VH-VL binders against Protein BCP1 (BCP1). Designs and how they scored, part 5

Target 1, 247 residues: Protein BCP1 (BCP1), of Saccharomyces cerevisiae (q06338)
Amino acid sequence: ENEEEQNGEEEIVNIDFDFFGGNPEVDFHALKNLLRQLFGPQESTRIQLSSLADLILGSPTTTIKTDGKESDPYCFLSFVDFKANHLSDYVKYLQKVDMRLSTFFKTMIDSGNKNCALVLSERLINMPPEVVPPLYKITLEDVATALGDDKHYDFYIIVTRKYEVNFDTDDDTDSGKRNKNKDERSKKRVKADEVDYFHEEDRFFEKYAKIHFESEAKKGVISSYMILDHEGLVKSIDELETEISTW

## First folded at step 13 (VH-VL; from k1 with heavy chain S30R)

Design m5
Fold by ESMFold2, look of step 14:
Structure m5 (fold): chain C 247 residues (1-247), chain A 123 residues (1-123), chain B 108 residues (1-108)
Amino acid sequence: as target 1 above (247 residues)
Amino acid sequence: EVQLVQSGAEVKKPGSSVKVSCKASGGTFRNYAISWVRQAPGQGLEWMGVIIPIFGIANYAQKFQGRVTITADKSTSTAYMELSSLRSEDTAVYYCAREETKGYDSGSYMDVWGKGTTVTVSS
Amino acid sequence: SSELTQDPAVSVALGQTVRITCQGDSLRSYYATWYQQKPGQAPILVIYGKNNRPSGIPDRFSGSSSGNTASLTITGAQAEDEADYYCNSRDSSGYHLVFGGGTKLTVL
């Protein structure tokens, strides 16, 4: 992409980002739109997005805005308490995906002494990953205040997405297993090189995740599910911040 | 290729306990969930419980709650199922199986099964 | 009923089509997964999700569901398809798995 003179993609790095709490009177519709983007066209039909946006607005949530506190957010992060919301539509969605998630949730319900947060975060495509470390730091401080001094969740459930490089939008059934050359000079891809990240922070979350699994690709989108403990979450953000400082 | 290798047959008396092992010989045990399923002679399959080895977290079918303990040893890639207070009705073949998913549209399924461990409880 | 119900036995003539059914309220919310078991062997997965076949399962096996009922269909049944077939899904809580009672398929 650096070889193209056509101005099709530019990173905006000189924006002064303002951080706000979630605003139930302002943010609802923008959050729904960000959630629709986060989950993609298939998964978003399986989740009651209005209900999830309401949960986010009732949880420790940080938004990023560029036009003052009454404008629409370009980015958000929320930590939704699992135990308080274990009967929610979103938890029902997660339970259906995989036995590891449903077993983990059952244990949290039964244990009484440990809890997890359902982590939701999304940003408009032009928002740079440099916003992520302060976003997490601010929101984790809000969690500590909400739970009591110096407290945090024991675990974090992160749902995010990846995309297939060179995806044809009309291919609903492609397994992505083709490694044969069709042309004499065609580039050959291995399975690992066919997928890339929307969220750079996910590279670090995956490194520290206790559990990580993915869907098969659907119209070029792969859903990614992770469980981290608190130490893993903090290390992920610290390493992302360090990596950013070298950019 | 992932394989689940189970321990050998056991003969037990009523009131005792049995512990069956299930060793993964391939793949990454870290991401596994292992279910235990039993089958009494001439009967159907019966799910007993599941473990997530990385966390040591297990969930049990209500019928077996209080009698079954499912554990894992991450260093040896081995899951264990222990059933206590054995009765003659516990005579069965005990299977371990890996739970897997390909996302919401697949749900959960058991893709790899051990060959089973026969446990006989004699009166 | 919080249990999955299957007919205990079904017969099919060689080369014909058969459906094996599984009924339960939880199937309105959760997929049925289908396992084949031959005498003296561990079960094997034949259908998961709505209608997915793992590698190595012939395309004569397919799955379907509607309401509280899931079905396994075998078209062009062969002698080697003679086996017990189990449906599996979540219970009413969504946290536990349950099996149907199994259906013995006889290929005539």
Scores: ipSAE 0.823, ipTM 0.918, lowest interface PAE 1.0, mean pLDDT 87
Fold by OpenDDE, look of step 14:
Structure m5 (fold): chain C 247 residues (1-247), chain A 123 residues (1-123), chain B 108 residues (1-108)
Amino acid sequence: as target 1 above (247 residues)
Amino acid sequence: EVQLVQSGAEVKKPGSSVKVSCKASGGTFRNYAISWVRQAPGQGLEWMGVIIPIFGIANYAQKFQGRVTITADKSTSTAYMELSSLRSEDTAVYYCAREETKGYDSGSYMDVWGKGTTVTVSS
Amino acid sequence: SSELTQDPAVSVALGQTVRITCQGDSLRSYYATWYQQKPGQAPILVIYGKNNRPSGIPDRFSGSSSGNTASLTITGAQAEDEADYYCNSRDSSGYHLVFGGGTKLTVL
């Protein structure tokens, strides 16, 4: 029995990531799928995803593809202008989510001097975080071009998600013995529901967020909302990039 | 437990201004919003405005626009409501409240209230 | 500005069920929040969102919504439930809060 040591040559599949601008003709369906992933099953039903996809594709958007420009994107980042789209379904949704957002929006409308981008980003779970810094840099450059005169947004609203790590406390309730007395105040060990990030970059965004709030966990998912200023966003990306360089 | 501690009762003349304070005790404002609500004697609750202390941005009810100013000091975790051009109709108990939200399904709610500040406007 | 309307007064017999209703166009888009207020006291949050109760609020309190209406239901009213109840929501713009006129609940 020649144990042919199938030296499974781990074919290191080198995947190249290419960056492209949003393509309304190619990216629409894939973008909708990524949006469903971003918002999750519940929130996605509350948003007109087709309209949002159109909005994104009409805004400064960068996508990452692996199979050329005609392929589906595995990642996107978009900066949607709030003022230009303040009547959009998506903005209405955000208003319903939190009064702080609504108040913030009102101030943006009333103030002619400040502008805000609605940031939407999602990637497939297997996409490495290393793509995030260049993704933001490229998109920020596009925004500067779009706004003219190397301008940037004053504020950014980021919508993201976290998840709860359910530690299966094996309640080994098996031990039957009846002993009566001890008032063991069952310290309901607040199952320290460990919360983790789907996206590593969100750790840095939270650090520099001016406002950060989270929803209650639903089915183990927590919606997270952040408002950053431009300086905070840039610092977040720079720190992420630095961290990545240590990996 | 976070409590909102309001300033004491005020007696003011018509045409004057009043500034009521609301300090968070046992915690900070964090990322909360602070709403101001008043209640005239024997009347219902009336929302006046809200502030996001971290940003220092406020939004006001239309009825009070131009006459009310809501501010916050983050360093002391204190919100302020100033009402100018006082009238007899402004006699009321003024409440500050912490406004919270837990996502789309929670809506907005005020879960922590101050005890109220009585403002009397009399000639 | 969107207005919320409530009946000014309702009565319920001890142990019976009562529904307090709030009506307004903004309720088509936004959840109502309900507050209980007793004389000389600050309001207390009793129901928010779809049907959420804060800690310390009895389970006899529940919330519901339909169309342009929201309702607070007390199932098995107790004497201590005698109070004013206010509904609150965002206005139609979504930028402001508005209160109903309040409902005085008497427990008989």
Scores: ipSAE 0.812, ipTM 0.910, lowest interface PAE 0.7, mean pLDDT 91

## First folded at step 14 (VH-VL)

Design n1 (from k1 with light chain K50E N52K)
Fold by OpenDDE, look of step 14:
Structure n1 (fold): chain C 247 residues (1-247), chain A 123 residues (1-123), chain B 108 residues (1-108)
Amino acid sequence: as target 1 above (247 residues)
Amino acid sequence: EVQLVQSGAEVKKPGSSVKVSCKASGGTFSNYAISWVRQAPGQGLEWMGVIIPIFGIANYAQKFQGRVTITADKSTSTAYMELSSLRSEDTAVYYCAREETKGYDSGSYMDVWGKGTTVTVSS
Amino acid sequence: SSELTQDPAVSVALGQTVRITCQGDSLRSYYATWYQQKPGQAPILVIYGENKRPSGIPDRFSGSSSGNTASLTITGAQAEDEADYYCNSRDSSGYHLVFGGGTKLTVL
């Protein structure tokens, strides 16, 4: 709301986004911060973020930076190989979330003919969704190189967040004054709290997800879990790209 | 409301196989996990295995590995449990149940159960 | 395979409080789920997660956990609460489900 009409010359700050591979020496701290954002305050306490950051930086990862290769990333996308990291803290966390994931993991281990990537991605709030299609395309190319022979993963597990639109954050003010009159406002039927996406790409991922489930809302945030096949992932990105082109 | 409807009672001879069906109605079968649980007369509940129908992926309890096959037909929203090499000890009520979650804090739980299918193995 | 253990039988007087306990190593890592079963019926979910009740379950049912134990508490036991109660959880691998042996609750 502070539209102070500063008539100042809208200096169109042209921000150039550059894409870089993950740099363990530079990106670690920023990556941890983005992971905290990705999982939120509660889930972050259940995951060893340092270990996860190391895992990500040891995996095909693309980052987006604005101030050169030595700067902090504003965005990342990583494909972590499940089989190679099936004993990781992160996988253990995912196993605890849901039996479907656990069962899926077990099958992946036993069958040996299919592979799965754990997808982690986050960006600062001000990062435009336009960066997402190229981010995925670049990273998928890196994966193909890593796996050899233009191979890709069969499945992708995506963890993301949604939010409740009408979540009144006001209750954390500890101020003691029990004003009496709060009784009457309680009857407003909290209309079915409209859920929205932090990231637009998640709309498309959900559309093509084979498995999709969500947590209960906590402080207005919902954890969302998806399993996609490769075709579904590609379609999701293509449709996102198409939609972006209409903006 | 999601319901699980199981097939009727079966009487089988030792060494034969039984296939029990579990049809889901009132929900999206594709996102579910379906567990199978049995209960012998006067005994406790015993988990047999689980399937993710959309993938056709099943995991089994070690006790039943190699003898039980859990499958699903997405087109009919039906899960199946087949138990082979039946023994008298396999006489039990067999339940299918939907496994659900509400996130990390809820864990997994079976909130919808079939009514059970009685399988009697007798010579 | 991680086992869950329960007392085979417990009794409670009408209107009194009873605690049914489940013990197992996997409970250190996974929540227990509790099921009620009456004779001739399928099990019913009564408690899951950290003290969560499904719709339709009375508030006299509560769940707790400590270390390698989980407990179902019925505060103010009613006659209709007479049933078998089973705890359930993941095994230590996290890939399988396991049940406790069940506890028969008698309301006196």
Scores: ipSAE 0.843, ipTM 0.919, lowest interface PAE 0.7, mean pLDDT 91
Fold by ESMFold2, look of step 15:
Formats: structure tokens, sequence, C-alpha cells
Structure n1 (fold): chain C 247 residues (1-247), chain A 123 residues (1-123), chain B 108 residues (1-108)
């Protein structure tokens, strides 16, 4: 199937991506693999990925496939309701990371007037970032339908990853510029311009995040945790779309 | 370098309230979590609660629920702890501390502490 | 069951090894964090994440846990290690923090 987008300066021409809802009979194992990639080898051992994949398949979820709806997805986005799932393994994981997350969750449980979504999204390296704006727009429409009356979540919890850019990994004939950061084992000092993104959308999420904190680097991978409000999420996607139009 | 500067010592009457301030310098205050911890003379440390300043969201130890209010002013990078209906056993040093993390393997910890504010409740 | 229990006092001879223990049910699920406090001073962090040291803390300080018990170990104790030591962790709900009662370390 060939879905054509209304284009301006967009670089994607004749992209044959098909957007589907989550399919519990098909997508489970592919989602587990995408989750393993999203969290990386260390954090994925801290999370019950099967349980999380089940939550995703019971939530507003969009997948992208190139070989029909019975094929494995190359990309997904899901909004998992926090209050309905506040006892889940994934929430337990998040609660242990940081007091900002546990305090935020406690407030959501104790108050009746606001809720948040646990946002999960990942894609294979052959999926261009140009799919991200329509992916979010479609999935947010599904959220509005699920919540009713064109509603949306008040807040969004995003977990993602970044990586260290390293100019001196193996054999530097000792003419390099990393004199102060020579000790790789310590991993204590990573400059901002020494870190890059797996997900281009994260640049914009960070810009609008109300809370953003990161793990120490583990084998060159940094876990990144963000809380956005709805306005920030929408602005992030709008700005990403504008940026893409210049590519 | 992050520093937390607390307000000066206070002497209060029983039944009154006290509001202690904690001004942050360095870092991005809106991204912080600030805990309050007290210590009565000769006693141990007692966690009172935490605030996320950007949201104004606080969580309190059950013992203090109903008597403590923790707030923040983002424009001045200052957190506040207010304790009401003071009694002599509320005489203590009150500390603020920044909660931090380095991910799952570290959990949460208080890495930067204020010097403390002595509150004396005396008739 | 949410409280953290510490012995109120322990002693160690100069240069010897001492363990300060902290017990509580929540330690089966949550890391212990350790703070040192000297008279008239604010606490300082000495161990976080069970066994990690912040910058500036000597490597003679280490942490461990087993079951519902966490330990702070000082190998080769020095006079400046004389202080009160507090363990800290989540309570059983996971949403609040609790401190142990503190252990006064005397270096002989």
Amino acid sequence: as target 1 above (247 residues)
Amino acid sequence: EVQLVQSGAEVKKPGSSVKVSCKASGGTFSNYAISWVRQAPGQGLEWMGVIIPIFGIANYAQKFQGRVTITADKSTSTAYMELSSLRSEDTAVYYCAREETKGYDSGSYMDVWGKGTTVTVSS
Amino acid sequence: SSELTQDPAVSVALGQTVRITCQGDSLRSYYATWYQQKPGQAPILVIYGENKRPSGIPDRFSGSSSGNTASLTITGAQAEDEADYYCNSRDSSGYHLVFGGGTKLTVL
C-alpha cells in the first residue's frame, strides 16, 4: 500500500509506510525487541518487557509497517495511562529511579483532576525521523477518542536514550584533546557537545520539558527521563515538523 | 557549583507558625527536587517532605501531613517549609537538601545540603 | 516495618575495620544511602546506590546489602571518621524517605 502525504519541502517522496493500531496477535515479540533497543542492554534487564509490551498493546498505539498489517512493525508510539497502570512493573521501575518521578506519581494518585501518560516510542534505524510528526498526530487522535470529548493527558513521561560521542576510543597516538577525560572507566565527565541523540525528536522534547534528568553513562549509553505538559509535547512535535521541512 | 542558603535562626511561641527559606544558587532550580529534613537537639534526622519546584508539587511524610506546607518560588529560586501549630518538640535544626539521581543504579540521594536553620519553640 | 533500625553506637580502634548496619523491610526493595554528620554540621553524603561513593569520599568507605540489612564499612578507620552515620531509604510505600536512628562512631 502507498500512502502519500501532503508535502511542502519534505524530503520523503513516495514513502510506502502504513500506519496501524497495535495488534496483540502479531506485534508482541516485535514490540519486545523495540523496547529492548529503546532501553538498552542494562536498563532493559530492570524492566519486565513482556508485561510492558502487553500494556502497550492494551493502550492507544500506532505502529508503522511496510509489508501489510500482519508484518512486524518497524516503529511504534504508545500512550499508556498512568493511573490505570500505577501498580505496573514499569511504574515500579520509574519510581525507583528518582524522587521527582515518585513524587509526581504520588500526586497523580492522590489528586483526582489530572493524569499522565507513560510514553513509549522506538524505531529501527531504517525509519526516518520524518515519520515522527504524523506518528504523534495519529496517536494523539486515538488518545482523544479513548478518553472521549477530544480530551488529552495533562502530562507525559518520556524515557529515551542518548549516546556519548568519543573521539578517543581505542588508538589515539596521544595527540588527542581529551587530556582531562582520559580515564574512560570513570565516565564522570561528558561535555554537552560530546553527547548526541538516537531520536531527533528528543532535542525538542528536552527544550520544552518541565523536568529532565539523565543517568550516568553506561558503556556509552545515557538514559534520559523527561516530564512534559501537553503544550510542551505539541510544541515539540510542531517544531520538529518545521525543522524537517528544511532537510 | 550548587549551593543552598537557608534563612536565619528563629524563636517562636507555641501555637504559631514558622516559614524557613532555602535559596538555591547554581544549576537550574526549576529542574530540582528539594527535601526538608529536621533534627531535634540530640536526636536523629527526620525526613519531612519533598517538593518539585517547577510543578509546585509536594509530598509529605505521614507524620507531618496536615501541619507542613512546602512551597517554591521559581522566580527567586527559593523553596520554603512552613510548619504550623508549633510545639516545644518542634524545636530543631531544619535542613533543605537537593535530591539527585544518576539513574536506576543510584536511586535518589541528597547530594547538596543547606547549613540548617535553628527553630526554637519556647513560651 | 517501614522504620530503619541502627545500633546507637559502635567503636573502632584506629586503623581497624568497622561495619555500621541498618535493618528494615524496605531495604529488600530499595537502596540504602548513607550520610555522615559531625557535630554542628549538616550531613554529607558518603554512600549512595548501595555501594557508590561521591567524589571526595575516601575509598575506605564502602557499602553493601544482604536481605533486609544494609552495611556501611570503613576500612582502616581514621580519627576524622568519628561522627554520626545515618542510613536512608524509601519506606514500604516507596513514596517517602525514612532515616535510621543514627549510629555514633567512636574511633579509639
Scores: ipSAE 0.836, ipTM 0.922, lowest interface PAE 0.8, mean pLDDT 88

Design n4 (from k1 with light chain K50E N52R)
Fold by OpenDDE, look of step 14:
Structure n4 (fold): chain C 247 residues (1-247), chain A 123 residues (1-123), chain B 108 residues (1-108)
Amino acid sequence: as target 1 above (247 residues)
Amino acid sequence: EVQLVQSGAEVKKPGSSVKVSCKASGGTFSNYAISWVRQAPGQGLEWMGVIIPIFGIANYAQKFQGRVTITADKSTSTAYMELSSLRSEDTAVYYCAREETKGYDSGSYMDVWGKGTTVTVSS
Amino acid sequence: SSELTQDPAVSVALGQTVRITCQGDSLRSYYATWYQQKPGQAPILVIYGENRRPSGIPDRFSGSSSGNTASLTITGAQAEDEADYYCNSRDSSGYHLVFGGGTKLTVL
């Protein structure tokens, strides 16, 4: 919102968001950029983003565009079938992160009775969270169609990120005095590094996650991993929608 | 601080079963993975399997497949390892351990261990 | 199943440096975790990830990796470092954990 307050006529620019299925011919490059944003500079180097983009575009995916179907998406949500893609580079990446994920994957392969979707979603920073509930609803419908018989996944693995709110402690304590007293080192209250969300929806996902774990902060960014059941996912979206309605 | 408290020593006969418990305290059991590791006298560490308690999902080492059952009770924050068809070679100290991670760069590691449960299989 | 191999025993003089090596194909893909075990005690985590030390582990302990090998180095060995050391990693499938055979470190 560069409100250039130039002259008096507040031109209300109405932006319409349209929802489209993933288009391999159009969305590939923009999707890679969004994936780089999702994983950040460090994790992006550990994942074959082109391969992941192809995987996403071959899966139930919804995109949001503002300039028609031939334009770049500003947002996407994808449900990638784990079993169908259990040998993918992305799954290998996730296996390396934690034994919980690896164990979960192994059991999904062995049991055959449960299925899991790898959830990937990202949007440009300026995209309003209001688009998220419709995004999930539309994509879930597509999944139901893809799986047949109005079926859904049993579990969802969500990878997202959080950030640390660095309070600039203006340590202006330039003052030189070597005062000896050893004891005061204790009270540096590790100001609980306030962690915040890039995406508001993640607050609700965390609330209903069966498993949730985070990486250490790197350059202020925290990787967050969640496993939700279907009920938890639906509740998360419903609560988000409800909250949005109060805005 | 998270602690894992294991059940006491067991003496079993060949062919019988043993069930060892591991109770977690001081943390959220729901997010943990619990591994079981054994050590025979004078031998090395041997990984047996892991469970995700919140799901009740377990994965086992191939060596123990079909003979070991790992379970968990979320209400009591307790993991269990049951080993059946016991042999003299199963005489060992059995440990439970918490699996943890700090992300991709840390990998998974066992940072909290129980004190171990001695299981003796003797005729 | 991917195996990790360690030398069964190594010795180091007090104050000297010793390296314990773990070798296995899975180490090309996964980090090694190192555990110290003293007689009659449970193992203790000493190194994980990319040369990471848990709280309470002395800085004389360090980790490194190269190719299909991982190493634990003790720089300036102390008497209390006498113990068994085990490397641990994922197997090649990534679904299971595997331990090395352990290395008994004697401090002379």
Scores: ipSAE 0.858, ipTM 0.928, lowest interface PAE 0.7, mean pLDDT 91
Fold by OpenDDE, look of step 15:
Structure n4 (fold): chain C 247 residues (1-247), chain A 123 residues (1-123), chain B 108 residues (1-108)
Amino acid sequence: as target 1 above (247 residues)
Amino acid sequence: EVQLVQSGAEVKKPGSSVKVSCKASGGTFSNYAISWVRQAPGQGLEWMGVIIPIFGIANYAQKFQGRVTITADKSTSTAYMELSSLRSEDTAVYYCAREETKGYDSGSYMDVWGKGTTVTVSS
Amino acid sequence: SSELTQDPAVSVALGQTVRITCQGDSLRSYYATWYQQKPGQAPILVIYGENRRPSGIPDRFSGSSSGNTASLTITGAQAEDEADYYCNSRDSSGYHLVFGGGTKLTVL
């Protein structure tokens, strides 16, 4: 989206963010839209988003809203229990993505002693990353309550996305001069496609991920998959929070 | 460039065990999945199992379940395949291979192979 | 366990087109991966995903799928293409890998 910076009057809109539990009656459609954003146009066609939205809304989920509890969420974080939902369309999708995930799932099913959460999170582009640490903390508390005895998941599978920064140097140098000299094979500097993060927190997740792999870029978007242990997740959030405090 | 270097040829007696090693050089071993594939003389390829070294978790083909053990040492970037209760039918070239992916559209594929380890089971 | 089936042998004249087919129920859900193997050598990846070629694989190699079948096509077969070709995919459970029986390609 070429944000044409229309020089309009920077209306400083003060937005208050409130945290709410997932509401199946209110959040379903907005959640589907966020999921579509998370997976992108191509991957979204491979996932039953309605089913996934239902799964999310039936799981520990925190949403952020700006216009009260009856409004659409601008952000969500969900921890979906893998074992309880191992036959879900979403798990089948993940299984198809990579053998590592499939093998991991098989092991989780067979061992019975370890548990895994499927982590889904997305927010509108204008949402500040400052909301992420409290979002995870709140949701982890909800999980602890849901699992009982202050238990937590052993592993977390995070699906996210990155993007390629196409430095189109629009050399607008329109200067007209026709000069003929053919020879200088302008070494098209393979502009090292700089990859950047949609979500700042992913920098920290990657740092502590036990497994991390990415798709090829499609239309400038890269799908990113990570497996973290609980310690890694907590450290990631703590470091993010620390980093945020320096801003 | 990622390379997989396998241990040398083995001659074993029936009923014994063999352990083949596969050392990875180049790249990040921690993110790899390593598959083991064997090929009997004049026969096709047979998948035996896969390991995720970072977790030390392995999954096996049903045919080999209980008889094969796949392990990994992260410190040496080495995967191991141990096959017990060897039979003459286990005479084969054993390959390790790296599994890779480029997302949903690519699926998983084995892009780097070891040169193979010949295991001969003879009385 | 979902089996993949291949013709054991096929022949192609030099410069002609040949199609090697793999069949199995799991191919409805999972992509086939194709490997080339020459005598005394380890297998080499030639096709994966939706008609994807690794670096170094000639463009005469292509992949396709339909229903429960996957196919490797060599357009303009060369003498060096004489080899065994194996299809590979996940089984129906998605947890295991399976190979086809292999196809010996002879270039005439």
Scores: ipSAE 0.856, ipTM 0.927, lowest interface PAE 0.7, mean pLDDT 91
Fold by ESMFold2, look of step 14:
Order: structure tokens, then sequence, then C-alpha cells
Structure n4 (fold): chain C 247 residues (1-247), chain A 123 residues (1-123), chain B 108 residues (1-108)
């Protein structure tokens, strides 16, 4: 139903975000673009994004669209089963990053009663974080259906990113222009290494993560890797929802 | 500033076991990965396994499967390596080392090493 | 699992350039890291991520890789560079680490 047009001093914008499952006939290219944004320009070259988009479209996945089911998604969340996909390109990428990931994965492979999900989520910058709690709740219900009633993954592998506030590039070339830029920035006393979040939910995921580590910054972007158990994931989303209610 | 302090030298008989400790200071111990590496006299380095202390899970080199147990105590920030059914060829210096990363471009590397614990196995 | 192969010994004249080689199939997929070990001491990291030096390692140390081969190069070798050098990487499974047999560098 359409909302009544309102006249008033306060702008009341009624944004209807519609939630859909992943659609292999429609969403492939938009998901690749969102993945390119999620990983950034360097990490994107190390992951076969087409292969990963196919895994997402074959997994419990929720998209958010504003222009009907045939339009491009502005946001997605997916839970990709680790054990079924442990030979995938994406898992090979994760194994190369750190021994904590490869050791954890080996334990999951050897376990008969535990598994994890590879969590992928990204949204366009104009998507509000208020969509995140219902996004997770809906998608976790789909996971329960896919695994069987009342089942969930034991652990979740989350890859995300942060950024440096007031980032300055550091060129390795011997340039007089570079020297002048460094002098001017020093005179401004700009802090180049303060870090902030693209995804507000990551503040809560970090609080409950069993494992959290980060890459060095590259062109102002820091990759962040987390392992949560199910309780930690649920608590993170509940606390985010509570925090949102105070906004 | 991370430091790894290992337990003192041990002399053991064949068929017994040994438990070497590795106490960490600095950083968040539960978030570490700790590898164990040994070196027999006049020989090269040999990787034995790794632990993630927060989970208490370990991964072992195939050569040591069934004889090595790697554990951690988060309350004391200490990792342990226990080697059972000792043989004379287990005479070696045993090192612990922290695994670290700076992301995909660095891969994983051992940035901090303990000074080693000498274990001698003789009848 | 795959084995990493190093020559057991190499010599270099003081001030000259030397290359220490490590070969193994897993090096097509995984970085080599390089450790220096002097007698009676724990190893120290000298090269990681193909060609990155930790702080405190002189710029005469560099790394490279191609195919199944990784190399540690020391330009302008000095007496204090005399040590054993080990390469380290993943095995073919990607879940275990392996060391090369080590290379004894003698500075003449």
Amino acid sequence: as target 1 above (247 residues)
Amino acid sequence: EVQLVQSGAEVKKPGSSVKVSCKASGGTFSNYAISWVRQAPGQGLEWMGVIIPIFGIANYAQKFQGRVTITADKSTSTAYMELSSLRSEDTAVYYCAREETKGYDSGSYMDVWGKGTTVTVSS
Amino acid sequence: SSELTQDPAVSVALGQTVRITCQGDSLRSYYATWYQQKPGQAPILVIYGENRRPSGIPDRFSGSSSGNTASLTITGAQAEDEADYYCNSRDSSGYHLVFGGGTKLTVL
C-alpha cells in the first residue's frame, strides 16, 4: 500500500526495502559488483568473483531491492557452507592469509559434528545499518531450513573491511612533488592512521569474535577477518538492534 | 612487544613423555597461533604443529600424529607441547613461535620465537 | 606432503653477492619465508611475503620467487651474515608447514 503524501517541516521519507532470495537469473552481475566493493580493488584480484557469486546464489542468501524483484540488489547477506565448498577458490584464498584460518578449516574438515559458514555481506553506502538485524534474522531462518529444523552453523567466518580516516598515499618513487606533499601534511598535523568502520555491525562482531585479525592498510583499506560462534553472532545482532533503537 | 619464555632443559628415558611450556606476554594470547618447531643436534628445523589457544584446537604434522599433543591454558597465557613414547631421535631443541600475518600479501610467518628447550632422551 | 630442497652449503667472498635457493612444488602456490639461525640461537625472520624485510633486517637481504623456486639474496655480504638459512612454506595440502633442509652460508 502507498503511504499518504505528507506536508510538514520534517521530511518523512518512507523507504520500502523489499527482501528477496538470491535469483540466479537476475543477481549475478550485481553480486559480483558488491563483492568487488566488499573486498576492494586489490583483494578482488585474488578471488574468482564469478565463482564466489555462483556459490552465493546456491546458498541461503537474502537480497534487498528497492525497485522490484527484477532490479539489482543494493544489499546482500549469504551463508556459504564450508564443508561442501572447502576446495573452492574462496577457501583457497582464505587459507593463504593466515595459519589461524587454515588450522580452523582443517579442524572443521576433520570434525563429524561441527561445521562453519563463510559469511558474505555487502551493501551500497546509502543503505542504512537498520536493515542489518532483519537481514540476518531472515537469512538465518533460511539456513535453518537448508540444514534441517532448528539447526544452525557452529561457527561463522566473516571477512569485511575498515578504512583509515584522512588517508594519504605513500609513493615509493623519488619525487620532489612527494616531498612537498609530505611537508604540507606535516604542517597540518593530519592523523592518517585513525580507523573507522564501513559496516556498523562489525563493532559488535569484533566484541564477540573468538578470533579477529587484520591486514596492514593498503591505500587506506584494511581487511578484517573474524571467527564467531553462533552465540556470538546472535548476540552481536541483538546488540546492534538495541543500539539502533536509541538512534 | 611480544615475548615467549620457554621451560628449562629436560632429560628423559625412552618410552616416557615430555611436556614443554611456552609462556607469552604482550598482545591477546587467546587470539594467537603458536607453532612448535624442533631441531635435532646438527640437523635442520622441523615443524611439529600449531595451536589456536582460544579454541584449544591444534593441527599436527603427519610425522607426529598420535605422539604429540599441543594444548594451551588461556588463564596463564601458556602453550604446551607434549611428546609421548620418546625415542632417542627425539633428542632436540624444541622452539615455540608465534604465527602472524599482515594479510594476503604477507601470508603467514613466525615473527617471535622462544629461546628453545633442550630435551635429551637417553637410557 | 611436499619437501623443500636447499643446497646444504654455499660460500661467498666478503662484500660479494650470494643467492640461496629453495625448491618445492608448493612454492607455486605459497610464499616462502626465510629464517636466519646462528649457532646456539633461535631462528630469526629475515624475509616474508616473498620480498618483505622485518624491521632490523639490513636492506642487503632480499627475496624473490619464480615457479617452484624461491631465493634469498644477500648483496655485499658481511661477516655477521655467516649463518644457517632456512626456507619455510606450506606443504601441498596447505594445512602444514615444512622447512627446507637449511643452507650453511660461509663468508670467506
Scores: ipSAE 0.833, ipTM 0.920, lowest interface PAE 0.9, mean pLDDT 88

